# Designs tried in a protein design chat: VHH binders against UPF0301 protein Anae109_0457. Part 14

Target 1, 199 residues: UPF0301 protein Anae109_0457, of Anaeromyxobacter sp. (a7h7h6)
Amino acid sequence: MPSPAPSGLAPGFLVAAPALGDPNFAGSLVLMAEHHGEGALGFVVNRPGPVTVAEVLASVDEDLRRAAEANGRAGAPVLVGGPVQPERLWILFRPGGIGADAEGAVPVGNGLSLGGSRELLEALVRAPRGDPFLLLLGYAGWAPMQVEREVAAGAWVPLELEGSDLVFDVPLEQRWETAVRRLGLEPGGFLVGGGGASA
Below, E stands for the ipSAE of ESMFold2; O stands for the ipSAE of ESMFold2 at other seeds; V2 stands for 0.75 times the mean of E and O plus 0.25 times the DockQ between their complexes.

## First folded at step 3 (VHH)

Design S57 (framework vhh_vobarilizumab_d1; at its last look DockQ between E and O 0.63; V2 from the best seeds 0.00; counts 0 for: pae O 7.2 > 2)
Fold by ESMFold2-Fast, scan of step 3:
Structure S57 (fold): chain B 199 residues (1-199), chain A 121 residues (1-121)
Amino acid sequence: as target 1 above (199 residues)
Amino acid sequence: EVQLVESGGGLVQPGGSLRLSCAASGFTFSRYAMAWYRQAPGKGRELVAGITSGGSTSYADSVKGRFTISRDNAKNTLYLQMNSLRPEDTAVYYCAADKYGSLTYSEYDYWGQGTLVTVSS
């Protein structure tokens, strides 16, 4: 029996393939934060939710909403990170002014950290023209061996995390297409089962 | 493996005090958000108090001014000092930990086995 891969899918992305049987996941790009023997944890990073950062912050603290507006952070959409715990707020950010392993922050990979505490949220929102961040509601979870089976079945194509630009810089509606091209594939060809760069 | 072991529960008269402890192992305690939850017989689990890795604290309205949550990162221990105890504080008290933290603490991933607190004469 082959040795289990040591956290081989995190940090990285899973690119939804046409073989994924759930039509709701067509065109999904998932950031993988954890992958180990006990399962996996990730976030859909290209699915806007119905609320903005300002609306979520207003429900937490009106002073935080005002700080976000003052710093140009209020208008961004909060993403739907996945179906597990859909009311739980998550914070992804690019470290710079706030360190990758600052209190409340856990490094995910190059240029990317994850947290969920109010302390971290306040630090990011109040930072003048500070580190880029995304708010997400919910997450994607996999039981032990589940994500490995889905990848083996062709439902997801792994993509290495070469930087955090797919999370913070590439426009949301272009993230899946950009990820497909980084796999060396043409998006149109990939969707119709052609494209030649895959086995 | 993450392990949380609560202690300090017992029988106390109304108006009395108890201090609960939670001994943590299997993770870097100082980087985790911690919380105390309780569950009374026949009722759902409710958040009592939370503390972030940075030391920011939050409390349920029913316990504000009576309970104090604190942590000792050198000892990997979480505490709940409970003063002016009331019969309605009777519950099993659970220690909880979450690596990433949460604004509400409701979605904490790791839980202890619980310690029983009975407030009665």
Scores: ipSAE 0.448, ipTM 0.681, lowest interface PAE 1.7, mean pLDDT 85
Fold by ESMFold2, look of step 4:
Structure S57 (fold): chain B 199 residues (1-199), chain A 121 residues (1-121)
Amino acid sequence: as target 1 above (199 residues)
Amino acid sequence: EVQLVESGGGLVQPGGSLRLSCAASGFTFSRYAMAWYRQAPGKGRELVAGITSGGSTSYADSVKGRFTISRDNAKNTLYLQMNSLRPEDTAVYYCAADKYGSLTYSEYDYWGQGTLVTVSS
């Protein structure tokens, strides 16, 4: 039976097809935050970078690093969100506590919010029982009609956003293959030459 | 075309007041984070004050209690009320806008041309 009418690609995911050769996106799962007539904005959510949350926070404010350590939120890697503006810090979080009331957050949908301000970062880091968040550097951008053409060409397989668990609860290295299973496919049939965990 | 146009700068005596305005056009003002930055001679740019789309404010320590950022979404205008001005407040003041905000001034999407504030002594 036919799927419900699509609401566009955002909010949602793009799952990189195995033949996608672009090194910025090979094997990636991309969260789509915006999709409109002027283009699209998304974030790779399964590519860890070389630095931790603590290390990035120390470069902003040492007290902020200390607060993150005290609240148990300092040890995760900062993700590589995409190739555009690779030094720009982004904050993706699941509101539901003190951080959920932070101003400057933009709803993505389905329990996800996005921002980039110092005020938001401080609110999330300093909340003792605050909301889960991810830090990302850089983003993926598409010009008008570009993402539509890439989907039509088979570079990406769209997946509906049906909650935030794929972003926050599934381990990074399992996110792509979990997304493939949610499309109704077996990851082994989608991956060629491996048959095991990616990356 | 997106435009941010600052006004209200000028020469004031120490202890005086100025009110800066930033007229915005070409985007949905109420959905953007706004900020004032300044650049003093021989210094880098620094954040002075920010205001989120929801109205929450933040301030550099050097201006807390003296400066007030505000916005009027009906007029698409950002304000900075500057009281108890000091010679170290002398700078070019810039209006900036970003849908999501940023930790660095170079990452804001849109910038004004600046308005000069000189506190003489």
Scores: ipSAE 0.137, ipTM 0.558, lowest interface PAE 4.2, mean pLDDT 83
Fold by ESMFold2 at other seeds, look of step 4:
Structure S57 (fold): chain B 199 residues (1-199), chain A 121 residues (1-121)
Amino acid sequence: as target 1 above (199 residues)
Amino acid sequence: EVQLVESGGGLVQPGGSLRLSCAASGFTFSRYAMAWYRQAPGKGRELVAGITSGGSTSYADSVKGRFTISRDNAKNTLYLQMNSLRPEDTAVYYCAADKYGSLTYSEYDYWGQGTLVTVSS
């Protein structure tokens, strides 16, 4: 009887193995928001896009752009969350109170919540001090059993979601490496499909 | 299986009123954002009104002051009260639901089959 593929990859991260060659996911750290029998939903959290938070907000409502600038929340890039529906805006945030009561927020776990509504966006942006948030365009999707096969084939290494710091406190360019070290692996020396990891 | 079933459409004179209902099943209705969309012949689908899981509402400019969205979480039912109807409101009206909410018209997870509203003299 073969060992079952991992289940319950959400909430959690997938850390791209160095040999993963798909341009959409090479070097990526993926936050897994959903994983069930019909597939999985995740977001690349370390790939900055060409557009800033301010620019996206201006396309929604210029007053939101101005509020974000006034509150110091406008300078970050919008992330490329994945190749699916690249026009769909997602909001990932650390709930703390102010803005967190907006409807449409769905807990991911351990200090992360996800949403996509205008009401949530307005609540987060207009709060003078409030919950940290990221904006993402697009997402990563997996068909039934697809992510399980990719993990079994060594394309991804699952990492448990221990808190929200990897998404909000670690700089974008350090997230993948930090995730690798939390697995007990060395970024320059870890392999999955053709060899062993060492630390 | 998720189902959204619209009802209450029909033929009405300009200036008249209709109330649309959307009966929902197969998901936790109270946790979903809900919306009404419409599509007139030869036009794109457009958002008419939205309501969050907590009851906050939004409206397209073309219907503000005339239409009221509401929800009854105990009955798993979404409503659209349409007053002062105009010929331009003629469309198929769709109920939509999304776990996360949406800023775009194509983002919703579930859609009903639609109910036709015709406003003519």
Scores: ipSAE 0.014, ipTM 0.439, lowest interface PAE 7.2, mean pLDDT 83
ESMFold2 (binder alone), look of step 4: mean pLDDT 84; pTM 0.841

Design S58 (framework vhh_vobarilizumab_d1)
Fold by ESMFold2-Fast, scan of step 3:
Structure S58 (fold): chain B 199 residues (1-199), chain A 122 residues (1-122)
Amino acid sequence: as target 1 above (199 residues)
Amino acid sequence: EVQLVESGGGLVQPGGSLRLSCAASGFTFSNYAMAWYRQAPGKGRELVAGITSGGSTSYADSVKGRFTISRDNAKNTLYLQMNSLRPEDTAVYYCAAKYGSLSYTQSEYDYWGQGTLVTVSS
């Protein structure tokens, strides 16, 4: 198997810093799924969107919407994954149960996989109890050299992906703060922009 | 640079065969669904064949049984074997890549090649 392209930022997280001026990403935690020499792709995993799982499923299949309601999955928010292709549905899920070997599913790493197929969506929704999953609309994309420049400028701080808990287990509203603490920084000090010394 | 470079197009008579190749670079090829699209003169682009990262294939009805899509992840290369070619197969053939799952929607593909011309004429 040939070695993949350089991928220092994927799999991993980018933690938005105060230096980041882009309103699409202020206060965000981005899961990096791909980083090759000429570009990158990721998902904001802490931004609830205006629609629920039930609303997305209603547009796909009314039987699926009813299954989600029966299994307690209907009310969860679908996240805004990023500004690129805002109508494209993505599924982040924990491989270990349903969907682990799904066609078109791609391992991100360390207990986390990505998919987008209807078959995967149906399998996850119809399970009464199963591994967690997260629906996202859109993704974050970086042109060649762009994410490397933004990291060098201090707009993003990389954080290693050591497990999927930050995506599935940590409450949505706490994910950015928890990521900042895992960097060894205090969130209050980081928001002020002084680095660890200000906390 | 992310690149998809098509090759293997050319002029053939009806009933002939061609094998198209798409050499991919700059991304993790094995994580991408791959597709062949074509655009005939004066028409829009249409899906010809698709292959998932896992190897499952899909074909347009007009090419089913005549064309075979395949991939070689070790060589980062997508192929289209075209048999029993017809004049209506004349088109520019494009290689397309989409992260994760295969799509039948042109606008969902992340990367596109520049195309290779196939001409089928008597």
Scores: ipSAE 0.005, ipTM 0.406, lowest interface PAE 10.3, mean pLDDT 83

Design S59 (framework vhh_vobarilizumab_d1)
Fold by ESMFold2-Fast, scan of step 3:
Structure S59 (fold): chain B 199 residues (1-199), chain A 123 residues (1-123)
Amino acid sequence: as target 1 above (199 residues)
Amino acid sequence: EVQLVESGGGLVQPGGSLRLSCAASGSIFSINAMAWYRQAPGKGRELVAGISSGGSTSYADSVKGRFTISRDNAKNTLYLQMNSLRPEDTAVYYCAARKYGSLSWTQYEYDYWGQGTLVTVSS
């Protein structure tokens, strides 16, 4: 039924392999939002930064910070999304209720959307039973053919996006290990051997 | 790299109208907000009108009721309809855009700027 066609790396994950020499990405799980002929864009989703959602919101709007506290949204860390433009704030969220039709959001795929507008942030923060979201500072960027070469060299292992649980539900510290296990590998063996098969 | 290209400027008589356009191209994944600025000879750059991704608009007091800002988000194109033009509207008009991920939500700061289009209102 389906016609065979080349698959891209987005939407999906890249799991950092021990061979990756870049310290910005050691032990990283990257969500790939775009992959095309002009490059790729993704976000590290397992690296907590030094500030919380409450601290970022306080710099924008004190009433919004209070809304986040009232709705249980204030205590989460803002993630380091990557080394490019570390001053830029991104919103990654699972649309489902309030915020599903938010203006300025673009679908990533498989129940994930990406945005960065104040209107989107306010809608997500003010929802008492709202959709899960992450705030990220910076992003990971690749020039044309760069990410393809890094995958071919074994620096990254692609993992299919079969849902958004690695982004929102699995604890930050466990995300890389969980991704490695979903590749059919043991994390300890992967770190020592640079990759190996498991049952 | 991101590029903004303005068009539609020119010479017009007082009381006349012009429509400016700004086309965005390049590595723009999502544009949060866009704006029109202007700079008259020997003066600083001033905000004329702003528009959010959702279409919320703001205007400088000097242009309220005369100018209308609008955008086509699918095309990443910004417009400025200028009516009842006056000699004091003579300036280079600049298109500006903010990428998603900007921390400048509480300020009128923009990441990308066009080269400008000259509007001259003859006396």
Scores: ipSAE 0.011, ipTM 0.256, lowest interface PAE 9.0, mean pLDDT 79

Design S60 (framework vhh_7ocj_1)
Fold by ESMFold2-Fast, scan of step 3:
Structure S60 (fold): chain B 199 residues (1-199), chain A 122 residues (1-122)
Amino acid sequence: as target 1 above (199 residues)
Amino acid sequence: QVQLVESGGGLVQAGGSLRLSCAASGFTFSDYAMGWYRQAPGKQRELVAAITSGGSTRYGDFVKGRFTISRGNAKNTVYLQMNSLSVEDTAVYYCAARKYGSLTYPSEYDYWGQGTQVTVSS
């Protein structure tokens, strides 16, 4: 079986191989939210963007920015989730304080959920429990059969989603290396084997 | 031109079953993914089940193992078989169609039906 089944990559991660030459994805860790016969959709979860949660909230509602400051949520970077629709805001979260039926959200799997509504954002920011969430701008998209072909070509290495720690707990700058180690590989050796990535 | 018409909703006792149907017209049905969403009073619209043009399925966590989505391309119809119904399943159920984009977000769907009420009594 050279390629996974059409639904086999989500939920899960794709770990960018050093041979991947696309600058949008070099050194990335992608959370796969959907994979089916009509394509795939995911989010790069290790690329900080230039704006913070507070700055995004200030553009929407100053009271929300103030609530985020009060709850210690404001200083986190908003991530670059991918090149498709870079203006669109997405919310990745662990629904500990809100639960599985969180408004405007859908489960990705293994205690991880995805949303994009203003109402969800307000609920998460105002939650006194400190439930973790991650804001992303844009997403990664693949046409039918495209992600399967890229995996078969060695551009991506699939990694199972065993928990949400790579999204919320592991520091951003260590997420790709941590994912490589979970594949049973040494990051330095993996990088040296890439050769063509720098071309 | 485009129309989605739901049927099969109604009042049912807890533990019972219902089968919802959605008849589609005005587009090439076989090219579209079809979804069922529900909305209870005071709640946001949430995914119940979706089926791609190729037949792959996705379910909301609260309905896995109880509900089954299927499609009949020859009849331009998508179905939702609902078993082991509970009071918590009480909602308006909406049929939706999309050609591209996410299966899980209401905003990705191009066309929506008017909804059919499902009420589950104790």
Scores: ipSAE 0.005, ipTM 0.288, lowest interface PAE 9.8, mean pLDDT 82

Design S61 (framework vhh_vobarilizumab_d1)
Fold by ESMFold2-Fast, scan of step 3:
Structure S61 (fold): chain B 199 residues (1-199), chain A 121 residues (1-121)
Amino acid sequence: as target 1 above (199 residues)
Amino acid sequence: EVQLVESGGGLVQPGGSLRLSCAASGFTFSKYAMAWYRQAPGKGRELVAGISSGGSTSYADSVKGRFTISRDNAKNTLYLQMNSLRPEDTAVYYCARDYGSLFYGSAYDYWGQGTLVTVSS
């Protein structure tokens, strides 16, 4: 029996169900940043892309690439955040460290903020002991009522945002399985259709 | 409640000028990047101009040198000064709260209702 749902799915996560057939989202964990009458916006947070932070920074400013390399920030993969506007760069970060600036960013939830400004990128990259951050290319978008219909159809399972560890601390390859366990489900059972396939 | 209200659209002759305004409420305006988008009849929406929380600006190639985006944080207002208007600038113009980025593409948080700009004799 489901608990009363919050009116919005953001901030929170959507955990891809095994029945989800879209290859852009199969096995994905989506962080939901916005959900309102005009639609929804989120990011896949468990899909490494083909480029590194250093490669993206080189396209912005070669001095930023050098700063990232000097500060140990350059080797991480940039994630594929979703199929919409795949050339758009986004920054997810945990605010509160030395050198991180809250300007140019919006809080998504506890311990997690979203931005995209050059000023924010520079502040995070140039700080040797700065806030943890993740770069993403593209986003996941939903038209009005679309994400609600997909959740009702069983394509996505909502999970509360209780902190930012699932985005920054859990290894990328374990994020979907960890989210399934936080739903009170066994990942193996969920994958074979045992974890709530019946109405 | 977050609200964006555009104004200043209208009918103008080719070569004319208009200044669009977007009044923002319900959030700390100075902390957000803002953008202007447009949608011409029968076409998709496109980013026209963006401005970061720090004041850095970006423009679509089609409007560079003709349009100027600006903001007044004390008044919670975004502006688009449009000069040397062309018939192809005819569109509904939308104000959007954006996460800020200088890369191509646009992201929205909230959108206004839009204001119609018609460039025709």
Scores: ipSAE 0.015, ipTM 0.356, lowest interface PAE 5.9, mean pLDDT 81

Design S62 (framework vhh_8fcz_2)
Fold by ESMFold2-Fast, scan of step 3:
Structure S62 (fold): chain B 199 residues (1-199), chain A 123 residues (1-123)
Amino acid sequence: as target 1 above (199 residues)
Amino acid sequence: QVQLVESGGGLVQPGGSLRLSCAASGFTFSNYAMNWVRQPPGKGLEWVSGISGSGGRTTYADSVEGRFTIIRDNDKKMVYLQMTSLKTEDTAVYYCAKDYGSLFYGSGAFDYEGQGTQVTVSS
């Protein structure tokens, strides 16, 4: 089956179906950043890791940790972005006046930008009322044709990216359920595979 | 096997210009973002500029914005760095660096780096 327009899976979301048995991705919402003939790359955006922004910053720069605490940025969890290269730090943010011109940052689309530089991290952390951001460790990767096969098999359901609220505004525990409802489905019916949203 | 070969470095006076070239092989060039990174004498690596796989997006370090231009030619598998208004602080070994995908994500996160080309800005 051909993908509906707009074509391609990036930028967009993949919503994990109940049939997906991989514990790394069960109940996940994945933001897709790249999709092409060489494969696909995305980030799980609803899986909190065991450490906070403050704890990660403390390992890098104690002054930066203090700035994060002073500016109310320290308490957020660093997310598990996926099983590939779990040591690699990514910064997903909603650009405003601060960070809009940051070095190495690239628009993903629909109010989302991606970066990884220390300079970007420092600028976001030091701004008292700066742009919303998430820190993620690792990413989700797919070999050529793999994500297309998994979507065709019903393991993932594509959801169009409409703004950044699922990434920054909806609470972590509600992101998958909210995405399922935006597909026109009831989460309970989707999990069981019997009921429909029209009930 | 991935190969990146830089050229075009040399000695230039402050205010001068140089064009660096990087010849890529061993991968599908247009599917990957390319970067220029430099290492000044006795210092760590500093990211300079990036260009997306399609060439539709470019970005620059604040220190070089307005002075440097990154260009790519996907048919020739080349990436270039046009440098103008060179300053003594631009003295460094310049490396071409392959990103992990078509989007680049800032400093230090590169799949592969070349051998480098020396740029010296001095009177």
Scores: ipSAE 0.013, ipTM 0.286, lowest interface PAE 7.1, mean pLDDT 80

Design S63 (framework vhh_vobarilizumab_d1; at its last look DockQ between E and O 0.07; V2 from the best seeds 0.00; counts 0 for: pae E 12.5 > 2, placed apart)
Fold by ESMFold2 at other seeds, look of step 4:
Parts: sequence; structure tokens; C-alpha cells
Structure S63 (fold): chain B 199 residues (1-199), chain A 125 residues (1-125)
Amino acid sequence: as target 1 above (199 residues)
Amino acid sequence: EVQLVESGGGLVQPGGSLRLSCAASGFTVSSYYMAWYRQAPGKGRELVAGIYSGGSTSYADSVKGRFTISRDNAKNTLYLQMNSLRPEDTAVYYCARGRYGSLYYSPSGTVFDYWGQGTLVTVSS
């Protein structure tokens, strides 16, 4: 079989429908980083977890925590990115600084980049006027055809990634509701039969 | 595929200098926390110096002002310049790669996933 082409869900968001009952994803907004015929990779971007940014930075290097505080960058929440590999740290950031060239940093689209290296973390934390970033633990993964069937069944409503504001500017607790309203839907109980107003 | 190969050890008189090299393959040294450790006879390994991916350095108190860690990204090589050597610096020196190249949260601090085989430094009169 030929190499799978992107299906159009990445880059983009999946907005959990109210009927989605899986505790890992109820009420979630998922950033889709990859979507091909071999599967999909995404990150929940509205679920804060029990680990603080200060704790993550201190576990890497106490001087890194101090640098983040000095630059006003220790206040970012650590998010639960999904149930897969919940110990794996990912960095979501707005490119424009030195960290954009770090090993393993990959553009997602429309002002978003994804990475997971020590080099990237250090560069973002130590930059005095660097771009905003988020730390995430774990990710969401889909087997081949899985996310397509979940969308067709109405579990998710796709939303286009026009910019990075839902990730960096909208408060965590408002992200899902904001995404629903951008789809032209009401947060209080919409039903999706595969015809949501995503794009 | 990941390999770390130390070189540059040898016999040197007190007050002398040596430069240790750690040639790396299978990864990019500038993407990782890299460190030099040493192990004197009958002792455990101790941290000597470290360099973070962004270039910041740290040193054990016993070597501050005498040793300098550095790297050459074009040669993918880590260095330890050792000056004003003392008999207590006698040890096998190891380079090590921090595990956080695929960044993982762990509350127990820095862990290392690859070590070189070591190079012997002997400081004696």
C-alpha cells in the first residue's frame, strides 16, 4: 500500500461531544499533531494535572526552576496530554525564539510547534523574552482508522487550527466551550450525527 | 548505536594538565545533558562536571576553577580540560549522557542512560 496521505484532521482540534463518556476525554479539547492512515497523535490541551511546572523543572535541575522564575515562566500549568505514556514530557510552544531549532522540535502549524528534548526545554525557560510554552505529560494515540470512526460516530467534532489562541490565550477552563461556540454549537448538549460545523 | 568513547587519560605530574575527550556517535551531544564522572579506587562514582544542552555548566566543589567542561558540536565531542592536577584527581573518568533526551518527568533527579568505558588519569610524582 502507498504511504498514507494526511486525512485533514491534523493539524487541527477535536472537540469532545457531550455524549463522549470516556473519563480520559470527557469535556476535552484535543490538538491533533499527526493524522495518517497509520494512526493519529494528539494532545489534550485543557486538562491540568497534579504535577506543577515548578516540580517538573526542579526535577530536571533546580537552577532551571530558578531561571524560569526569574524570567516569569514558571507559572505555566502542566497539562495531562493523554493517557498514553503519562510520564513522557512534551513541550508545546509558539515558535519565534532560539528553541525553534532544537533537535526534535517539529512545527504543527499556524504558530504552534511541538518538542520533547532537554535542549528545547532549557532554551525556552532561559530565554528572557521567549515565546510562551506549555508542558504536557502523556499523549492520546489512535490506531489506524480509529479516530475516523470516532468522528463518524459523533464522539468528536473537528475544528480547524487557524491560530494558536485556544492553546495559549484562552484560559484552560474556557477552551472546550470556546471551541464548541466556534463550531456554531451550544455547549449544553449538542448531538452530532456526523454533520457538525467544524470547518 | 549510541556510543561514548573517552580518550586523553594518562600519567601526569602534580600541577600538570590533561584534556579528556568523549567522542559521541548515534546522537547529538548538544541535545542532551552531558557529564563527566570519576571513580577513584575503592570509591563510588562522583560527578565532576556537567553541561546542559543550552550550554550552562556546573562543577563539583573540588574541581571548580581547575577543570572546564566544553563541547565541540561540529565534532560531536565533549571535553574536560583539567589544570592544576592533584593526586586526589587520580581516577577513571567517564562521560555520561543524561536520559532526558527523550524528556521524561522523574521526581528522583537526573538519570543517565549511556556511559563510556572510561579513561584512566593518574596524577603522581
Scores: ipSAE 0.000, ipTM 0.264, lowest interface PAE 10.3, mean pLDDT 80
Fold by ESMFold2-Fast, scan of step 3:
Structure S63 (fold): chain B 199 residues (1-199), chain A 125 residues (1-125)
Amino acid sequence: as target 1 above (199 residues)
Amino acid sequence: EVQLVESGGGLVQPGGSLRLSCAASGFTVSSYYMAWYRQAPGKGRELVAGIYSGGSTSYADSVKGRFTISRDNAKNTLYLQMNSLRPEDTAVYYCARGRYGSLYYSPSGTVFDYWGQGTLVTVSS
């Protein structure tokens, strides 16, 4: 029996389906940054957390908080990226401005880069052009073969990464619905229809 | 497992020199960006020096011309040569592997960077 080609979920998205019973991921859109034989790493990109960018920056440097306020970015939520290491701070950003050559910055693909260093954070906050970035706390992790089993069980529907708009441009509250529509499905029908819509 | 073990710190008089070492295991240092950070009493962590996989280096303005970062690929070890030491160089020094960085937000609302246990450098008379 043919097995799916499991390598290829990163870079890409996983769209949470009705079959997913985990409350940490209900209604979530996950950006997949890594997928290999040792497991997978991703980030929920549509779940606002309890702290703002300003609150995180104030804890680093008061001058960085002021820079973010001046640029109108201080009020943005820091996202809940997933249940693993909820204190771990991650940075997703659109390369093309500043930060692409910064410490700890690694391309994910298709207009997305990932990092988690103070130097990257400072570079992005001080960016003259206001390059888009997201701060996230925690990540989604999968053991070897785990994400492949969850996809096969209908818990997640893969969506190809065609650009970074679902991460930076589509409003948070609309990202899951927009992803479902890009799968060629109606969100209401998908949520109610379960397994039939997931295939 | 990735491990970084710092050594070489100690008490030194102003104008003196120290060489810090960072022994790496579980990965190859030449394949990653490697950095030295320091944290002075009552202050946040400061990037001191970095070395890219290609061999290019970067330095904080406060140490440029006095400190030199280097690596020994055969020993899989990162070094920081510190010359013309000043009292303001007193800090705990940490090495870090830079692929994604290591930045944490604590429950108390404080952001911190954690890399190894560090090596204390005290510059005083």
Scores: ipSAE 0.435, ipTM 0.786, lowest interface PAE 0.8, mean pLDDT 83
Fold by ESMFold2, look of step 4:
Structure S63 (fold): chain B 199 residues (1-199), chain A 125 residues (1-125)
Amino acid sequence: as target 1 above (199 residues)
Amino acid sequence: EVQLVESGGGLVQPGGSLRLSCAASGFTVSSYYMAWYRQAPGKGRELVAGIYSGGSTSYADSVKGRFTISRDNAKNTLYLQMNSLRPEDTAVYYCARGRYGSLYYSPSGTVFDYWGQGTLVTVSS
């Protein structure tokens, strides 16, 4: 009798190995929000999209765009979270501040929550201290056992979620390399053997 | 206080059409993932259609091509246009507000935080 795929990759990150050639995920760092017997769900957190926070906010409410400009948030990138539902706006934020009471928020753990309501967005954009958050469009999904097979095949290297700095403090273009170094690997080591020489 | 109030249910012949409404109060419909569910006698609730805040829609296979979910932001109202109705569409229909950030369907409603009281649709004769 077949067993369902084990869970355990969420909360956490998946670091794309250099051999991963899928253009949706090459060079990506993926935050894993859910992992269970029916599959897995994650967000690419290092791939900026073609639009800014200001442009997305203007499509929601021009007053939000103006508030983002006033708080220095208008030029931040909106991330491409993955290929699924690319119109769906997601918010990654810290649950201890503005997000502690946010409706519709789903904890990811270790200082991260997901949300998507207008009320949450308004609160974060207008916050006096500028609580950190990311806007993402779309997400990544895996069928049952799929992500486990991809990890076993060396396409992804799991990294523990040790707080929120990779998604809020590390610059986008350095997130993948920083994650690789936290695994105790050199970024060149991924590239030398195509997943073999330094792993 | 968040409330969802369904209306527009009734008795209709097979092949007929019906439009359900879900009047929302206490929140803005277009800011949330909104869905229609249905529950036939003796069965659990099943997803019928959903609409994301950005406007994209999804449908159960059993209703694709026959049902259309939509919303009217000025009236803060969610709709379900049901065409080509069949006896198996007989159910109590509920509208529900999704929790943003939840990424999977749950029959127990763990993904959704508010439900309406329902409106009965009967397709017979």
Scores: ipSAE 0.000, ipTM 0.165, lowest interface PAE 12.5, mean pLDDT 79
ESMFold2 (binder alone), look of step 4: mean pLDDT 82; pTM 0.824

